# VHH binders against Phosphatidylinositol 4-kinase gamma 6 (PI4KG6): the designs that were tried, part 8

Target 1, 302 residues: Phosphatidylinositol 4-kinase gamma 6 (PI4KG6), of Arabidopsis thaliana (Mouse-ear cress) (q8w4r8r158to459)
Amino acid sequence: GVEPIPVNGGLGGAYYFRDEKGQSVAIVKPTDEEPFAPNNPKGFVGKALGQPGLKPSVRVGETGFREVAAYLLDYDHFANVPPTALVKITHSVFNVNDGMDGNKSREKKKLVSSKIASFQKFVPHDFDASDHGTSSFPVASVHRIGILDIRILNTDRHGGNLLVKKLDDGGVGRFGQVELIPIDHGLCLPETLEDPYFEWIHWPQASIPFSEEELDYIQSLDPVKDCEMLRRELPMIREACLRVLVLCTVFLKEAAVFGLCLAEIGEMMTREFRAGEEEPSELEMLCIEAKRLTTEQDVLSP

## First folded at step 23 (VHH; from g1 with T28E)

Design m1
Fold by OpenDDE, last read:
Structure m1 (fold): chain B 302 residues (1-302), chain A 121 residues (1-121)
Amino acid sequence: as target 1 above (302 residues)
Amino acid sequence: EVQLVESGGGLVQPGGSLTLSCAASGFEVSDNYLAWYRQAPGKKRELVAGIYSGGSTRYADSVKGRFTISRDNAKNSVYLQMNSLRAEDTAVYYCAASYSWTSFYYGFDYWGQGTLVTVSS
């Protein structure tokens, strides 16, 4: 068979799996090769699976099911997340670091290893959003992606995680249309509220009000059903992650009803840095206040 | 320090029932992944039942419908209710814990000392 190609970019182990023609068909990310994981092929090791990773609120080995969660939550491919699943895959291409195999045997025998990994459909694209002007991006596409990012509190939505495909529609008038493909959702659904990173906050598209269709979509969101679905499909998911999902979804719904645009909502979720110190986001402040009020009510209620 | 202490093992007749207990310390069972393993004489250790942090459970096919894994968060304990016991269920049963769900595939990080269950007429 055609050998997978290791991805050179990023901090974790990732591999392009190819078909018989040599075309990439999937991206595979083993859970034990994540940043700081024991079998990271790029030297970013030092933590055990289950320990806090790149983000304190995202544990090593848990980025894979988060990627799947993002896909599952993207009902009807609203945000255009590629199909993603957890799989067990056996291949010699995967990395095993010295000392993990218990056998000191010197001979680098290409050990065939079975690993749990995220498996995502590869989507052909021309570039990512970091290399291209964002002015040509469709408002609807940006909004759809942003809506998802808010729901899942994506802490890593930078231009490199947004693929861009040029749509060559042979028709004279469609010159410049692009498709956006959001990827790499491994740092979403943290266990606690985190400072998100929404690159789209600064895009003019994000300041355009939601359309009626988008508002209807937001209104139709049901975080309780989302949680039930995720519990069923991803039984390993932590309840803390689901709480964040519920909170962010409810916040989105209320903010949208209030008439806030995508950028405004994102900004409310973003932490501010004043005089070199990190301050809680408006969302966090709202949560603190809500907790206070609830506690006061409990004390006053016999 | 993480500690797991099993109890409840013993001799039981075929068709009988037994409940194993695992008292955990050093971590919260409600936020982590736990499992029961067993090792019969001359056989490899095998996963019997597991419980995820969210409370979802999984079972080996050989025990499905007969065994139930549960937890008591207040007691920080995990249990294995074993019904309709068979001679082939004879083994040392181990409680296991991990901070990672991947342990169901790669192995658990923390283990108890085990408790012997003997099913014999």
Scores: ipSAE 0.880, ipTM 0.950, lowest interface PAE 0.5, mean pLDDT 94
Fold by OpenDDE, look of step 23:
Structure m1 (fold): chain B 302 residues (1-302), chain A 121 residues (1-121)
Amino acid sequence: as target 1 above (302 residues)
Amino acid sequence: EVQLVESGGGLVQPGGSLTLSCAASGFEVSDNYLAWYRQAPGKKRELVAGIYSGGSTRYADSVKGRFTISRDNAKNSVYLQMNSLRAEDTAVYYCAASYSWTSFYYGFDYWGQGTLVTVSS
């Protein structure tokens, strides 16, 4: 078979799997090759699986199922997340660092290792959103992605994680329609409210009000059903992550009804730095207040 | 420091029942992955039952329908209810814990000392 190609970019181990023609068909990310994981091929080691990772609220080895969760939550392919699954895969291309295999044997024998990994369909694309102006992106595409990002509290939505595909409309004069493909959802669904990173907040598209279709979609969202689905499909998912999902989804629904745009909602979720100190987001403040009110009611209830 | 202490092992007759307990310290059982393993003489250690942080459970085929893994968050303990015991269930049973779900595939980080279960007539 055609040998997989290691991905040079990023902090974690990733591999392009290719078909017989040499075309990339999938991206595979072993869980033990994540940033700071023991078998990271790029030298970013030092933590054990299950320990706080690149984000304190996302544990090492748990980015894979989060990528799957993002796909599963993308009902009807609304945000255009590529198909993603957890797999057990055996291949010699995967990295094993020295000391992890009890056998001191000097010879780098390409040990065929079986690993748990995320498996995502490779989507041909022309560039990522970081390389080109964002002004040409469709409003609907930005909104759909943003809606997902809000729901899952994506802490790593930057331009590099948005693939752009040019749609060859044969017509001379029309600004070629681009397709956006959101990827790399490994740092979503944190265990606690965390400062998200939504690069689209600053895009003009995010300030455009939601369409009726988008509002209907948001209204149709059911975080309880989402949780049930995720528990079934991803039994390893932590309840803390699901709580965040519920909270963010409810917040999105209420904000949308209130008439807020994507940018406004994102901003409310984002922490502010004042005088060198990080302040809670408006969302966090709302949660604190809600907790306070609930506690006071409990005390007053005899 | 993470500690796991098993109890409840003993001699039982075939068809009998036994409940194993594992008291955990140094972490919360509700937020981690726990499992019961067993090792029979001359055999490899094998996964018997596991419980995910969310409460989902998994069982080896050999014990499915007979064994039940559960946890008590208040007592910070995990249990293995064993029913319809067979001679083949004779083994040292170990409680295991991990911070990572991948431990079900790669092995758990923390282990108890084990408790012996003997099923004999």
Scores: ipSAE 0.803, ipTM 0.917, lowest interface PAE 0.5, mean pLDDT 93
Fold by OpenDDE, last read:
Structure m1 (fold): chain B 302 residues (1-302), chain A 121 residues (1-121)
Amino acid sequence: as target 1 above (302 residues)
Amino acid sequence: EVQLVESGGGLVQPGGSLTLSCAASGFEVSDNYLAWYRQAPGKKRELVAGIYSGGSTRYADSVKGRFTISRDNAKNSVYLQMNSLRAEDTAVYYCAASYSWTSFYYGFDYWGQGTLVTVSS
């Protein structure tokens, strides 16, 4: 069979699986090869599975099911997340670091290892959003991705995680239509509110008001049903992650009703740095205030 | 130091019931992953039941409908209620704990010493 190709970029182990023609068909990310995981092939080791990872609120070995969660929450491919699943894969390409296999045998015998991994469909693309001007991106595409990112509190939405496919519109001179494909959702749904990273906040598209269709979509969102679905499909998911999902979804819904645009909502969720110190986001401040009010009411209620 | 201490094992007749307990110290049972394994003589250790961080449970097919895994956060303990016991359920039962869900595939990090369950007429 065609050997998978290791991905050179990023901090975790990832592999392009190819078809018989040598074309990439899937990206596979073993859970035990994540940043700081024991079998990380890039030297970023030092933590055990289940310990705080690259983000304190995302544990080592838990990025895979978060990628799947993002796909599952993307109903009807609203944001165009590629199909993603958790799988068990047996292959010799996977990395096993020395000392993890009790067998001191010096010979790197290509130990066929079975690993749990995220499996995502590879989508052919031309470049990512970091390479070219974002001004040509469709407003609807940016909004759809942004809506998802807000819901799942994506802490890693940078230009490299947004693939761009040129759509051959045969017309001479029209700014070619592009398709956006959001990927790498491993750092979404943190256990606590975190400082998100939404690169699209600075794009002009994000400042354009939501369309009626987008508002209807937001209004149709049901975080309770989302949680039920995720509990069923991903029983390993932590309740803390689901709480964040509920909070962010409710916040999005209320903000949209209030008439805020994507950029404004994203800004409210983003922490500010003043004089070198990190300050709570407006969202965090709202949560603190809500908690205070609830506690006061409980004390006053006999 | 993480310690898991099993109790409740013993001799029981076929069709009988038994509840195993596992008291954890140095490890919080809430919001983590726990399991019961068993090892019969001459057989490999096998997963019997597991409980996820959110409380979802999984069972081996051989015990489904007969065994129930639960936890008490206040007591920092995990339990295995075993009903309709059979001779083939005879084994040493082990409590296991982990901070990662992947332990159901790669193995648990912490183990108890085990408790013997003997099902015999």
Scores: ipSAE 0.891, ipTM 0.954, lowest interface PAE 0.5, mean pLDDT 93
Fold by ESMFold2, last read:
Structure m1 (fold): chain B 302 residues (1-302), chain A 121 residues (1-121)
Amino acid sequence: as target 1 above (302 residues)
Amino acid sequence: EVQLVESGGGLVQPGGSLTLSCAASGFEVSDNYLAWYRQAPGKKRELVAGIYSGGSTRYADSVKGRFTISRDNAKNSVYLQMNSLRAEDTAVYYCAASYSWTSFYYGFDYWGQGTLVTVSS
């Protein structure tokens, strides 16, 4: 292989790994180079691994397993999440900030270049959704990505995290066809209900009712089995993340049975700004009311 | 201030059993990451067993099937049950704790003083 290249964008450390021809094959993100992590190469340091991060409900050093979780939850490649794994990689390209690792007592030192990182297949693409009109995107592709985003309470689904690849084969019959690839799931599965960010809420595809295939997929989801799989594959995952997954998956399944479209579901999960204050989402209000009724029932029970 | 206090070390015959305890103060063992390490004379400190936030466990190959890590959240303590002890298990055993799963790769933040386990006839 060819020397990996640091990625210039974003707040954390990321690296393109390339094949013999210089073409990117994978993007690698070391867990200790995340925003606020000790070895962040872009000056965004100041927190310890495991402390609240850029979003308080996603801790420093914990975006990498979330990337993998999104991939593992994408059964049958339904949303088209690129293959992702946690790997241990030794390489001199990885960043170490002097003095940060030498100040910790009783800590076993690792080789400077050996890191635990998320390793995601690089997908060649033509642009992202922020660079192009979105109304031509396939309805099914938007729906499948939205279904995933709802399940994982994605707090960061902006157009820049949706890659677009043209499928032009030179034939007029395929004119304008694109493939959508969702990326950057490091801020999914927050430890509490948080305000998600679903840019697709305003896209026309999100207002179209789910197809029968999509409804069948949703009906087949089992959040208990999701949690069992994630505990097995990602034993470091926190139970709070799993509770969010269960709640959002149950909500999705009930909303789909009720006949809500993707946009309506997303709106119910999103907080609104009223009178200068941010108020709880409809989903949060439902959870508050459910807790109130449980408390009243416990008080009034024998 | 975080303190980890190990106890339960001592002299034991080969084939015997011993239980190590680690009491934590200033650190909640629930929903966090704990481990036992050991260091034999002249050797590098090595991971023996770990327990993740959700209760999943991991073990060094040399102790699988013989040692068990467990956690008691009510007593804010973590334990290492050591069975079928061998001479090569002789070491100082250390309790370690962290708020981050990455400490299994990058080193733990908090350490106990260690407790000596000697396996000999």
Scores: ipSAE 0.694, ipTM 0.877, lowest interface PAE 1.2, mean pLDDT 88

Design m1
Fold by ESMFold2, last read:
Structure m1 (fold): chain B 302 residues (1-302), chain A 121 residues (1-121)
Amino acid sequence: as target 1 above (302 residues)
Amino acid sequence: EVQLVESGGGLVQPGGSLTLSCAASGFEVSDNYLAWYRQAPGKKRELVAGIYSGGSTRYADSVKGRFTISRDNAKNSVYLQMNSLRAEDTAVYYCAASYSWTSFYYGFDYWGQGTLVTVSS
């Protein structure tokens, strides 16, 4: 059959799986080929699975279930996350570095490598948001992606992780509609409340108030049910990740009721650099004060 | 240094029960991944039961409904309750631990010395 091809971009192992015509249908990312993982094919090795990775709050070998979590949390495809699953998959194309079994490396290459990997539907697209002016992006698309990014405290939402697909415009105006497809969620749900990265904070659409549909969606979110679902579907997920999800979802719901727009919410979650020092975000400061009050109350109890 | 110390093995009659214990030091059982494996004479080592960071469990088909894995974070210990024991359960039982969920697929990092369970009359 048609051989999968390795992806040259990015820091981790990734593979396009193709149909009989050679067209990509899925992208597969093995967990042991992540940046710093032992079988990384691009020279970015040096850590064991389960150790802190590129982001200290996201451990090596744990980006794959985060990709799936982002998809599962995207109820009714609201943000348009491509279908994603965690699969056990066997193929000789997958990389095995020979650091532990040198004399058997030829025999291991003959054996079909079995890996646990994220398997995501490939979405044909025209470019990414880093190569495109942002003013034409639909407000609702930016809002829906931003709502997801807030819930999952995405630490890596840059323009390169937003695919853009041109749609027919119907011939009414000079420009047409585009479809945005958010990808690369491996650095979401960090184990601690930390500094996110939301490039959309600077986009004009993020300053527009939420629509009634978006407010209804936010109101309907239930972080307790989210955690129950993730524990069921992704039993390997760490409880610290779930606590971050709960905190960020509760914050989003309260901020939306208060009338904050997407940009204002993102700014409250983002750390600032002042006077040569990085300062906690407003959200972090709220959490610090809440813990202080709880501790002070316990000390004063009889 | 990570150490896993099993206890509770021994001779038991068919239909009987045993509780295996694994005390960990240098490794926090809370929020990490632990498992029990067994190796019968002449057989390959096999997974018996596993417990994920959040407390979800998994079992080999041959022991479902008879064995229960649990942990006590305060005692930093993992247990295997074995009920309705059969002759085919005779094996050396090993406690295993890892910082990575992928160890259920790629192998565990830390192992105990094992405790023998013999089911015989």
Scores: ipSAE 0.717, ipTM 0.885, lowest interface PAE 1.1, mean pLDDT 88
Fold by ESMFold2, look of step 23:
Structure m1 (fold): chain B 302 residues (1-302), chain A 121 residues (1-121)
Amino acid sequence: as target 1 above (302 residues)
Amino acid sequence: EVQLVESGGGLVQPGGSLTLSCAASGFEVSDNYLAWYRQAPGKKRELVAGIYSGGSTRYADSVKGRFTISRDNAKNSVYLQMNSLRAEDTAVYYCAASYSWTSFYYGFDYWGQGTLVTVSS
């Protein structure tokens, strides 16, 4: 251990933790330094922990356990989510704002701050997907990440949170191979069935049908066991988040059996704007119809 | 205005039992985070038991197996069942509430006035 380095990008507090050689080994994000959280070091304050955040469906202080949930749900590292855990860390690098101590913040800086934070393994990489064209990405990598994104109803899957690592030195496009590493899962598992953001919907790879291996993986998913595991490992997780996980996993399994590709599934989950209005997704409309049919069946039951 | 009102404290003999109640108003106990803390004379306030939004519970080592936290969403109340009481359980007991799970680490936002439990012969 050398001194942690604050990350300059993003809206929240984040820190590279490094080994003795100065190489990054982890990214640490304290829960009270998230956007709008009281100890945010970048001026994005104004809400209390537990209040609705940038998205009302993800509360301030609750992105850290979502990061861990995405990792825990990634069985056999299928989507390649880096190892992630919630940890208690005490370090003077962590931020404490004057609002936490009234007008005594300067005296608080003498004290080492103890934080609850997400701790994610740092993965060395060459660039992110927003910096390059997507045509070289392996179909299987896009599919595996997309399968996870659907299960967790990721509201923030863009090229900036897909890290790209070149597997061969020299990197000629026609012969080069890349590895994709999905990060930044703090805005997954919203408390309601909401509009996701899946940049991969428009990528050519998403229109290719699932392989047999991918269909077998999807068939093996068990959302009841997922919820039992998450309740055990993340007891703070809200039941509304788990209901979203169950719904999206069941939808994925049924859609895959029906023969839909990744892009078709993602499109059904995505809301559309027409005439300046946001309209419910096809998945939302299916849920409304399913509720109606259940009500009719209950009326006919003895 | 969030209000937490504790009741059920009193004098009991060692080995006895008490049930503490916390009635909440302006705060929904369902889907949120609540805890019981206690403060003995000359000691710092300490966590006794907590309950998470989904119903999972946690306990201080000193009370495991003797105390049980529970809630009743219909009555908007939280309880602490205290069995096998000892002299060292003598303290003022406080109900605490928060909209954030992080309060188990950073401190709770809403507090009751406290109810005194005295364990003595």
Scores: ipSAE 0.678, ipTM 0.870, lowest interface PAE 1.3, mean pLDDT 88
Fold by OpenDDE, last read:
Structure m1 (fold): chain B 302 residues (1-302), chain A 121 residues (1-121)
Amino acid sequence: as target 1 above (302 residues)
Amino acid sequence: EVQLVESGGGLVQPGGSLTLSCAASGFEVSDNYLAWYRQAPGKKRELVAGIYSGGSTRYADSVKGRFTISRDNAKNSVYLQMNSLRAEDTAVYYCAASYSWTSFYYGFDYWGQGTLVTVSS
């Protein structure tokens, strides 16, 4: 077969798998090659699987199933997340660091190793959202992605994680329609509320009110069913992650009904830095207040 | 220091039942990953049952419907209820614990000393 190509970008191990024609068909990310994982090929090692990773609320080795979760939660491909699955893959391209294989044997025999990895369909694209102006992006595409990001509390939605595909409408001069493809959801669904990173908050599109179709979609969301589905499909998922999903989804639903736009909702979820100190987000403040009220009620209603 | 201590092993007749216990110290059984393994003489160690952080369980095909893994968070313990025991279930049973779900594939980080279960007439 055609040899996979390691991805040079990013902090974790990733590989382009190619078809017989040499075209990329999938991106594979082994769980033990994540940032700080033992077999990280880029030198970012030092933690064990299951320990806090890049984000304190996302453990090493758990980014893969989060990517799958994002795909599973993207019902009907609303946000256009590429198909993603957990797989067991055996290949010699994968990285094994010295000392992890008890055998000090000198000859780097290309040890064929079997690894658990996230497998995502590769989507041909022209560029990412970090390199080009965002003004041409469709409002609907931005909103759909933003809705997902809010639901899953994506802590890593930067321009590099939004692929852009130009849709060649045969006409020379017209700002051609672009397709947005959201990728790299490994830092979503944290175990606790965390400061998200939503690049789209600053885009004019995010300040445009939701359409009726988008509002209907939001209203149709059922976080309880989402949790049931995820428990079934990803039994390794932590309940704390599901609690975050429920909270963020409910918040989105209420905010949308209230008439808030995507940007406003994102801002409410974002922590502010005042005088060099990180302050809780408005969402966090709401949670604190809600807990206070419930505790008071429990005391009053023994 | 993480310690896992198995108990409950012994001699049992075919068709009998036995409950194994594993008491964990230095490791919280709640919101983590636990498993029972067994190793028969001359055979490789094999996964018998596992419990995920959320309480979902998995079983080897050979024990499905007969064995049940559970945990008690208050006692910080994991259990293996074994029913309808067969001669082929004879093995040393090991309790295992990990902070990562990937341990079901790459191996668990913490292990008990094991407890012998002998199924014989």
Scores: ipSAE 0.892, ipTM 0.955, lowest interface PAE 0.5, mean pLDDT 93
Fold by ESMFold2, fold request of step 24:
Structure m1 (fold): chain B 302 residues (1-302), chain A 121 residues (1-121)
Amino acid sequence: as target 1 above (302 residues)
Amino acid sequence: EVQLVESGGGLVQPGGSLTLSCAASGFEVSDNYLAWYRQAPGKKRELVAGIYSGGSTRYADSVKGRFTISRDNAKNSVYLQMNSLRAEDTAVYYCAASYSWTSFYYGFDYWGQGTLVTVSS
C-alpha cells in the first residue's frame, strides 16, 4: 500500500507505483490521460479518444496497446523490452478533468477513477542515452533494439527512450559494460508508413554488419505469425498497424539477406528533406512503384 | 450525423431464435468498434456482445455459445444472431458504436433507439 507518485516528465499522465519499501515497481499510463486525451493532467487536452493524436497515424487512446505490442513482439527478450500489459485499475491518484466523465455528475472517487492503462515493470537504471555518450554501448544491444525499431517502424526512438544500467561498479570505467533497456513504445506501429525516428542511425554500432546470431533471429521472424499473435493478444489493434508491421518485417528480412547493415536499412526507411520539401523514403518509393505496377497489371489483364 | 437503427425485435418462444440488425449511417462500421447492449426492466444496461476493429468478438458469459455478433461492411451493418432464447434474455437491445476501443471500458459514444425482444410462452 504506498501512494503512487505522478511522473512530471512527458506530455501524458504517468505514475510510479511502489512497493511497501517505497521502491518503484511499475509505471502506469492511463489511456484517457495521453496527450490530447480528455483526462490529460498536464493541460494537453482537446481531442476525443480515437481521434488522430500527436502523430496523425497514432490515435488518441491507442498508445497503451502499442506498448504491449512492442513487448509481445520482443521474442526471447531479444531487445530487452520490460514486461508490459494492459490492466484495469482503480485509484484516486488518476486524473479526471471537470466535465469529462460524460453526462454523469461526478461520482464517488473510487468509481470515477477506474482506468484502462498500460502497466510496465519499472527497471532500475543509472541514466538514459541522452545524458551520456553512446559510442561505448554494446554493438549487439544496439543491433537488437534497432531490429525491433525497424519491425515496428518506431517513430520515437530518441536517447531519452533508452535506459542505461551499469553492470558492475568496481571497474576502471572504460572497460565496464552497460545494459540497454528500450522503453516508451507508444508511437510505434503507425497506421501508415510515416517518417521513423531512429537516433541510433548515426551511432557507430549501427554501421557494423549484423552478427550470425542476429541474422538467424531475423531469418526466423514470421510476420504472419506476428499478426496472428497480436490479433489474439490485442484484439483492439487496427489492421492498418498490422500491415505496417508486415511490410517493415519483410523489408528487414530482405535487406538483411542482401547484406545491409542496421544504419543502411534505417536510412532507406527515413525521409529526406530537400529543397524545402520532405521527400518520401526509399522504402515509400518502392511501395509507390509496386502499387503502380499492380494497378497497371490489373488494367491489362483479361 | 451518426445514426444507428436497430430492427428485428419481437415476441419469441423460449428456445427460439431472432436476428437483430443495426444499420449505420454517418459512421463507417468497418475498422471501428460496435456492440450490442441490453437493458431489462429495472436493471442496468449491460454489454451483450462486441466486435473490434479487426473483427475479433467478445461476449457476456450469459450469452456465450448462444449469441453471435457479426458485421457486413458492404451494407454498413452489424447483426446479433440470438439462438436458444430464454426468458432472461427479455430486454430492450441497443446497438452502440465508437471510434475508440476504450469505449468497452469508458462507455460508447453513439447509440440506437433500441429494439424490444420478449421471450415468453
Scores: ipSAE 0.729, ipTM 0.891, lowest interface PAE 1.0, mean pLDDT 88

